# VH-VL binders against q10081: the designs that were tried, part 10

Target 1, 150 residues: q10081
Amino acid sequence: MSNLEFVYKYFNSLDVKELYDIYLLRTNVFVVEQKCAYPEVDEIDLKCGHLMLRNANGKLVAYARLIPEQQQTVRIGRVVVDPDERKNGYGRKLMLQALETSKQEFSSSKTFVLSSQEYAQPLYRSVGFKKCSDAYLEDGIPHVEMRLEL
Key: E = the ipSAE of ESMFold2; O = the ipSAE of OpenDDE; V2 = 0.75 times the mean of E and O plus 0.25 times the DockQ between their complexes.

## First folded at step 4 (VH-VL)

Design s16 (framework fv_temelimab)
Fold by ESMFold2-Fast, scan of step 4:
Structure s16 (fold): chain C 150 residues (1-150), chain A 121 residues (1-121), chain B 106 residues (1-106)
Amino acid sequence: as target 1 above (150 residues)
Amino acid sequence: QVQLVQSGAEVKKPGSSVKVSCKASGYTFTDYYMHWVRQAPGQGLEWIGAIDPSDSYTAYNQKFKGRATITADKSTSTAYMELSSLRSEDTAVYYCARGYEDTAMGGFDYWGQGTLVTVSS
Amino acid sequence: QIQLTQSPSSLSASVGDRVTITCSASQSISYMYWYQQKPGKAPKAWIYAASSLQSGVPSRFSGSGSGTDYTLTISSLQPEDFATYYCQQYSSYPLTFGGGTKVEIK
């Protein structure tokens, strides 16, 4: 992991290049690749933290946002790995860092939640999440809610 | 070098059970789901189920629930699929396959060589 | 259960021909996967995440599609491409496969 760097920033601390990289990655995966007609950019981006994983060349290879919610809960969303960087285990490394960063930034955090595409459950289970809802459709794609309690 | 090596061919009678093994090497066994898929002669692929070797969580195709039992032994990095109450229609090549899940990727990366199970009276 | 309909079930084409096989899902999915299976061998991962080639797959292969409709294309068929190709959805349990397309060279 010595050639990888994690950077965490609130929205107002992001510089213009970081904003560009984040929206480019998110749009290329969630809109272009997955072709979902879901509003990708939303007002939650303005009120949450942004976790970035960059490689040695400074490329943004993985990203997630950390959303503080009620009852000492953090929602992890927009979890994405660059298509060219898949099969490097970056998703799991990102999730482990998201939990660690949330403990530092939201010190009262006891519960983590996320909405997982049904196939992606093994990734999230590998870091301790468990299914806590029946399947539901988002953009016509099956999802389940997952939860981790510390 | 990721390798999945399965046990040898079996011939079984109707009503009996069969247990196929899949020994993994070249990666951390507990980091990936192990899936089981079968293929009847001249037919397509059918998913049986999967196991998370880290905590033995299993998911099954409803068609096989109650007949298939998937287990894993962390100490030997070996997954097992046992199918009970065998019928002639269960004659197939049984494959183990490693699931790789990332936020933007899933699927089966590596497959075992297959185990032919013949159910014959 | 998500049903995958693969078409055609078989085809025969000449060396150098463009070959297209299609996989249609009964509901929208994010991720379609393709496997190549040669006679007597286990399936081999071929295309993942709809359009990404597995290491070692010749560049004449490509994958495309989104939502419910996905395609595998071979731009210039070669004798070594004789195989059955299977699509698979990895979006929902139970995981399901298409019926397969057998590609034979005339």
Scores: ipSAE 0.234, ipTM 0.731, lowest interface PAE 3.9, mean pLDDT 86

Design s17 (framework fv_temelimab)
Fold by ESMFold2-Fast, scan of step 4:
Structure s17 (fold): chain C 150 residues (1-150), chain A 121 residues (1-121), chain B 106 residues (1-106)
Amino acid sequence: as target 1 above (150 residues)
Amino acid sequence: QVQLVQSGAEVKKPGSSVKVSCKASGYTFTDYYMHWVRQAPGQGLEWIGAIDPSDSYTAYNQKFKGRATITADKSTSTAYMELSSLRSEDTAVYYCARGYEDTAMDYFDYWGQGTLVTVSS
Amino acid sequence: QIQLTQSPSSLSASVGDRVTITCSASQSISYMYWYQQKPGKAPKAWIYAASSLQSGVPSRFSGSGSGTDYTLTISSLQPEDFATYYCQQYSSYPLTFGGGTKVEIK
């Protein structure tokens, strides 16, 4: 990733410009583009790690949050790629880095989980996740729970 | 670079089975889902199912209710779709299509040339 | 399953005309995809994620929409644009396509 940079920060280490970039990207994708239920910003943001992928110009092009859960589990959420930056492989690069970063930051982690929109399953399966539930509706959109064991 | 090459046309009798192949080249076969879609003459597109070649996980359209079986051979980079208990309404061009993924979404970025399956008495 | 309704099923237009095709989903979806198919050929990816043009697609094409209603627009129809266009949802299994809109000359 010569001019692509992954940056991982706990909430307290985010500066105001990073926070602005994260919420702008999340709002544009989840609220404006996908019309998902709001509020998009929640209390979990205060307790989790934030993984950012920036391009050569410093633009935030992809993001995910890493949420430590009980039983040596990490939940990956708010996976998003800037709409102007799609088809660059950033989603897959982000997911691979999320797994590596989680192992480093949460070294006892054995299990990774996420709630996937049905159409997104191929992305997550490409990095090792497997479907582990029947489809369920979240905000009217079909989802499945997915899991990866180390 | 990316190429999906399907087997040739088939003529089958009602009640028989057909197995169509799709040989992939120009990419890592296990990195993408392979989907099967059919199109009856003069009609629209209908999704049959998909396979993840990395572990043979499959998803099917319930309409085909155990009649369709999708498989993949990693050693030859070839996907297969077998349809059993053929009926006249199964006459269609059958396409394989690669499931493109880059973000939290997927769609069919490359398609095979199609295989005409004719079911006639 | 999510049903997609395309309208019109066919239209006749002249070179230079503005053409609009609509696709309505029976329930809210995250993204709509569009394919172009010419007679005797496999479909080609045309518009993905509602509004993004596939590489090589002319800028006269545009896609828009969210939720249940989506459109494909051709601002100035060219001879090579005569084809059947299909919308597709990838929000839910089974994946479904619209019935197609045939764009014919004249």
Scores: ipSAE 0.059, ipTM 0.662, lowest interface PAE 5.6, mean pLDDT 85

Design s18 (framework fv_temelimab)
Fold by ESMFold2-Fast, scan of step 4:
Structure s18 (fold): chain C 150 residues (1-150), chain A 121 residues (1-121), chain B 106 residues (1-106)
Amino acid sequence: as target 1 above (150 residues)
Amino acid sequence: QVQLVQSGAEVKKPGSSVKVSCKASGYTFTDYYMHWVRQAPGQGLEWIGAIDPSDSYTAYNQKFKGRATITADKSTSTAYMELSSLRSEDTAVYYCARGWEDTAMVPFDYWGQGTLVTVSS
Amino acid sequence: QIQLTQSPSSLSASVGDRVTITCSASQSISYMYWYQQKPGKAPKAWIYAASSLQSGVPSRFSGSGSGTDYTLTISSLQPEDFATYYCQQYSSYPLTFGGGTKVEIK
């Protein structure tokens, strides 16, 4: 068994090394790899939960943020898997844990939502999300809204 | 070791149907999508559709909608692609390919060996 | 649907040459994927997420690009690199492939 560890913290509970790891991973994927020109770091980071998956060596291999919204809804965003660690099923493990963590932290939550790039739909479908919109462009990239109701 | 093994070559008459199988082994069948792609002789690759074996969700290229039916049998770890109302233009090698469900990974990491379907009079 | 245009359609090059293949998408995509196909065989995953090499792919291969324009480069062509290379987008359904670039070694 691999020594995989999930850690969930709100912004004020993050230490400097965790913050460094999160922004390094997000910047390497969304800014460097995907060439996103829009601000990656935003004020929502200060008001939401941060879910981290670390491998046996302590490396941050996957990350998502959990954003409580109106009407007992949680939005899952900034879902990212380290490029060197793809093909290990970490995205699926992350999403399953995101749902469980959301149930614990936002116990009244009824609905989970996310904005998915087309290629990521299979990941989200595998944990119960269903497409709930037509394709739309976000930053020029095709997305669909996906929803899971408990 | 991951393997996708497809059924053998078929010769069909125009207007008939063909059903190609793809048996998966070496991984949990329900954890990945199965895609179907064809290649006509001397031509490029064309995506037909995909299935999520865990709940039988399917997605199709509109060009094949109404003619292609993709199914999966969890008990045998086998995916199927049936194409009806065959025309000579459907002569092609048909491939199954495993699609990753993880974020930003290669969509088709393992491929079957291909099944040649020839449609002729 | 997203159209992918590969250039050139075919090329002939000598062992040791630098080879560049381009793929242009009709609209912006997050990632481009590349496959290598040898005659009579199924395609093999070659480059994923624009620039990451599939396990077992020689380091002479590289991928780059973002938005609508992507490139596959072979820094020093070898005899085993004879193949057709296809780009693919997974940003929108239906999934689409480029027309392929046939690399022939002189």
Scores: ipSAE 0.110, ipTM 0.715, lowest interface PAE 5.6, mean pLDDT 87

Design s19 (framework fv_temelimab; at its last look DockQ between E and O 0.08; V2 from the best seeds 0.00; counts 0 for: pae O 6.0 > 2, placed apart)
Fold by ESMFold2, look of step 5:
Structure s19 (fold): chain C 150 residues (1-150), chain A 121 residues (1-121), chain B 106 residues (1-106)
Amino acid sequence: as target 1 above (150 residues)
Amino acid sequence: QVQLVQSGAEVKKPGSSVKVSCKASGYTFTDYYMHWVRQAPGQGLEWIGAIDPSDSYTAYNQKFKGRATITADKSTSTAYMELSSLRSEDTAVYYCAREWEDTYMVPFDYWGQGTLVTVSS
Amino acid sequence: QIQLTQSPSSLSASVGDRVTITCSASQSISYMYWYQQKPGKAPKAWIYAASSLQSGVPSRFSGSGSGTDYTLTISSLQPEDFATYYCQQYSSYPLTFGGGTKVEIK
């Protein structure tokens, strides 16, 4: 393996270890670090693609899920970088790969969407997303919808 | 090697304008937001606004909207903040600050040296 | 906008003391950020994402908190820690800072 490896699998192709790694990373950040008690594992996971970034040691360092929607649209969600692996540019690498993988795996995808707090907007803007809604509350915290059109 | 170098101190009269520059080096200027923050003498920090240099998207603190104009020149890797209709309360050190290079979860990692703007008769 | 209330505004403590600075947000946020500023100098990033230390920050510093209530703690105050400390939120524009806490060694 090289220094970094992307692995993409639809839910039914995940092995047990991959699923464990994904949920460990997601819960450690979205529930534990952010101290937000909610059912982080949801049924969307069963019907979407899972994009993993692993380092040379096989550690899952970044993750996103790719959710096909109507009208040739893909929603990118659960964007996360392992706290100990931040400051390596993995967020940008993950987003670029998420776009490329979506084009390959969801034929004719034209529109990409996500929900963002303000601090994450620079990352998403750097890969072509633009704000497309007024602010709304998600778990009591302001978010905006962002969109990229091919 | 990341460096933000600001223009020199200014003395201005009430009602005039000032334009402060911030020259960036040591990184790709268009990959990160540039922010402007000011600090009145003996006071705390106050955010003015930000620019995405790649497409000139801007966001402003509403307190300064209509008076502040933030721009960027990609060819010189320089951000600018212009404040018009100056008042004595605008006397402050003005800082430019960059967002963290590798992650969206961290605050401003590099700051300019500051530019003192004094507004007096 | 999200207001940050920082306390105390100033404190004086002896070398070796534990120092705690608080920052309360007017609504829940995901992450608090902290800066150290020495007189005549620009602020320096100090703590990010509520609890992570910036590179080069001594391990005697720590950050904690969630929701609306956050703290910066210095476990054993050193002479070089005299400075003003600011909290900051980046959950919503406008970005806002706390009023600052000036820490003096004495």
Scores: ipSAE 0.209, ipTM 0.746, lowest interface PAE 5.6, mean pLDDT 88
Fold by OpenDDE, look of step 5:
Structure s19 (fold): chain C 150 residues (1-150), chain A 121 residues (1-121), chain B 106 residues (1-106)
Amino acid sequence: as target 1 above (150 residues)
Amino acid sequence: QVQLVQSGAEVKKPGSSVKVSCKASGYTFTDYYMHWVRQAPGQGLEWIGAIDPSDSYTAYNQKFKGRATITADKSTSTAYMELSSLRSEDTAVYYCAREWEDTYMVPFDYWGQGTLVTVSS
Amino acid sequence: QIQLTQSPSSLSASVGDRVTITCSASQSISYMYWYQQKPGKAPKAWIYAASSLQSGVPSRFSGSGSGTDYTLTISSLQPEDFATYYCQQYSSYPLTFGGGTKVEIK
């Protein structure tokens, strides 16, 4: 069992190493591992919060974006766990922290939404999310919209 | 009180189809996924698929893709599992099970009593 | 799909014995779930999220593990505990179960 640390920062507070680690992890998974070419880095990065999970060695092992939307809604995006670190259940830990951090940063938040790859629904359902759309293709990959009301 | 009541035992010939029903009560039918799981005699558990009754979204074990059809009738709070092109290997007890979607709780919290489907010539 | 291998497939024990059941996944999973099943009955949710007991489950039961290896333990076996136990993963479709471990009376 390693000493884990969650760090939440907005874009302007990220240092160069943090930004590098985030983009490296995201591109390695969403682009390379998933064999999907798309504009991974986008303008939303400038406007959202960045939740980082690091292990005792300082390695970024998991990450998510917290995106405030209208009507007390927070979108959780770019949920990723390092392929070499997926043995530790960091995905669920990340999601639970994402919800907690969202409530702290966005005190009026009530609804949480995300776009899940179809096969990944169990992870999100494990923390209470429920499908709220039919399946659709996003960059050629089947997705569903999921929602959690708190 | 949450209850899942399934249809009675079936005896079918190879190549035929069977449709098992699962009537839900004691909760809002459309708020929870309904899963289907089977168990061959003396064997383990095998997941068939699931449905979201609210919009009839379905997920299937690819092993059964093309043969299994899961549906739901909101008006009667009943889920169905139809299996076609039956084989002797399909002989099993078929269960419906509700998925608990509360935080931390994903396991199947309520189960039907099971429906024995026997496939024999 | 994720394969789950339980060990042992069956065991004989006496009332009061400490019983340990293991479940190994073919790949890392987020959490393991356990079910108890008695003959002629549907399975019952027993342990969720690897180590949390379902409501009504006695405290003599415990679960642990992470990654690919998980364990269900009964500290002191009671008469009502003789049953078959199944592990299950909910990390990805298709959902899969272990082969089961039958706990029999010696």
Scores: ipSAE 0.019, ipTM 0.606, lowest interface PAE 6.0, mean pLDDT 91
Fold by ESMFold2-Fast, scan of step 4:
Structure s19 (fold): chain C 150 residues (1-150), chain A 121 residues (1-121), chain B 106 residues (1-106)
Amino acid sequence: as target 1 above (150 residues)
Amino acid sequence: QVQLVQSGAEVKKPGSSVKVSCKASGYTFTDYYMHWVRQAPGQGLEWIGAIDPSDSYTAYNQKFKGRATITADKSTSTAYMELSSLRSEDTAVYYCAREWEDTYMVPFDYWGQGTLVTVSS
Amino acid sequence: QIQLTQSPSSLSASVGDRVTITCSASQSISYMYWYQQKPGKAPKAWIYAASSLQSGVPSRFSGSGSGTDYTLTISSLQPEDFATYYCQQYSSYPLTFGGGTKVEIK
């Protein structure tokens, strides 16, 4: 087996190097690569859990944040895989771990939701998510809401 | 070694139906979407639709709604595209192409060899 | 439906020339993809995520762009580069391709 490590922390438990790694990866993908107009850093970062996938060399290769919501729901956001590390199956590994970590950290959770760009739907469907809305535009980019019930 | 092998050329009359097959080998069939794309002689590429073989979820180009049916048989690792009510404008080479479910940014990394469907009266 | 417009539709160039082809989308997209197709053959994945070369693609090829405007460049055209190049978006269903740019070597 590959020497991959998952680490999950709330914001106040992140050290400076972890915070640097997370914002570097998110900025390089969402701002530099995808040119998303959304404010990348937001106040939700201070209130949610941060799931990190590191490779054998300690590099952050994938990341997602887990946001507990009302009514036993967890929203998974900022799902990102390092551009140099795609084709390694890290997206699926990350999503499966996000579900497992959510069950451990938010034991009352029964529902998982996320907002998916069209190209990402196959990844999310591969771990059980299903489309639950018509397509909508967010800053001109098509999205659909997806949902998974436990 | 990944291979997508399609069925042979077909000649059809207007109003009939055609069913093209795409046999996959060298990978786990259910880990990949299978897309169908056509190309009329001397023209560009046109997306028809896709199937998730793991649960038979399909997505279609509305242009082909009601005429195209995409299916998959997990036991034989084979995807199918059936197009009904054929017209001369449907004369094209039809391709299958796979997409890795995990790596959403690597589209259509392997293509079938193509199946020429000729519709003539 | 997102429409992709490629220019030029065709071009003729000499070996060693720098060749640039463009793809313009009717709305902003997250990723553009490029395929190379030679006569009588299926398309081959060539560039993904706007700028990443598919394995086996020569380094003389490059991709760039974001939002609505994308470019494929060949820094020094070779005889084996004779082909039609198609852009493709995967931001919205239906998936769409550009009209293609046919590169002919003089």
Scores: ipSAE 0.572, ipTM 0.842, lowest interface PAE 2.1, mean pLDDT 88
ESMFold2 (binder alone), look of step 5: mean pLDDT 91; pTM 0.934

Design s2 (framework fv_temelimab)
Fold by ESMFold2-Fast, scan of step 4:
Structure s2 (fold): chain C 150 residues (1-150), chain A 121 residues (1-121), chain B 106 residues (1-106)
Amino acid sequence: as target 1 above (150 residues)
Amino acid sequence: QVQLVQSGAEVKKPGSSVKVSCKASGYTFTDYYMHWVRQAPGQGLEWIGAIDPSDSYTAYNQKFKGRATITADKSTSTAYMELSSLRSEDTAVYYCARGYEDTFMVPFDYWGQGTLVTVSS
Amino acid sequence: QIQLTQSPSSLSASVGDRVTITCSASQSISYMYWYQQKPGKAPKAWIYAASSLQSGVPSRFSGSGSGTDYTLTISSLQPEDFATYYCQQYSSYPLTFGGGTKVEIK
């Protein structure tokens, strides 16, 4: 326990420093590290909630966005953990908090979905998600759709 | 301290089965996958499969489907890999290895010491 | 199945030499992982997420790459670096390893 802090905000409630931290983390992981050749910043960012995990030093160490969809469904996306912090279990803590935050912020939510890189399946399975599609390529990287129903 | 301790070496006849154990300590057994990897003498590493001890979900390399069975006992923090219908080419060192469930982590951060299984007539 | 091809399969180098090992995947992957294995021992996690060093790994080691092509570099080879190095992908099941690169010190 390193005095972790979770903060959840809709886009319009983010301050400039939070937006900078989110952009920096996502770009370093998805664009620089993974070399994903797609627009990282998209219009969905403007319409969803943003979950941030900071360590005791105030550093943003993990992040996910929560996208409310129809049929009491929340899509969890842009799940990232700072490369320097990956041995601290932050991904699992983030996912557990994403589920709790979604229940609180989107009170009718019963179904959670995400598009998982194949190697990340164990993380998502550990919090209750199950594979619900065959593997497919997204930006050239193998993915599977996963679902959790309450 | 995290430790994975495997059972001792085995010598088996073709057509028999072997069951290797891997006892985990120093962490919450159900928080991590346990993977099984083998290495034939002078050869590289080959993934056999994995188990999630929390719900007994298993994943297997198709090459071993029907011959390999991976199980886990939560009460003793022990994972098992049983391989049936043994052939000479199954002679290898068999390793258990802990897999991180955290996104983007190295999959196998701690390994057992290995169990040599020799299949000979 | 994602196939990983390592080059070279073996190399001999002198103490102080720069050593480069490559790993090519048959399709794009998110991250490459590297393991060091010494004779008679289990593999040790060495580099994760393409470029991050495991705790205790000397700074002379580095990893780089993305997509299909990845590299492990030793900037100044030391006697204790004698080992076989394996790359691994965790993007798709079954999980696969490269064939290994044996590093021998002359």
Scores: ipSAE 0.090, ipTM 0.707, lowest interface PAE 5.2, mean pLDDT 87

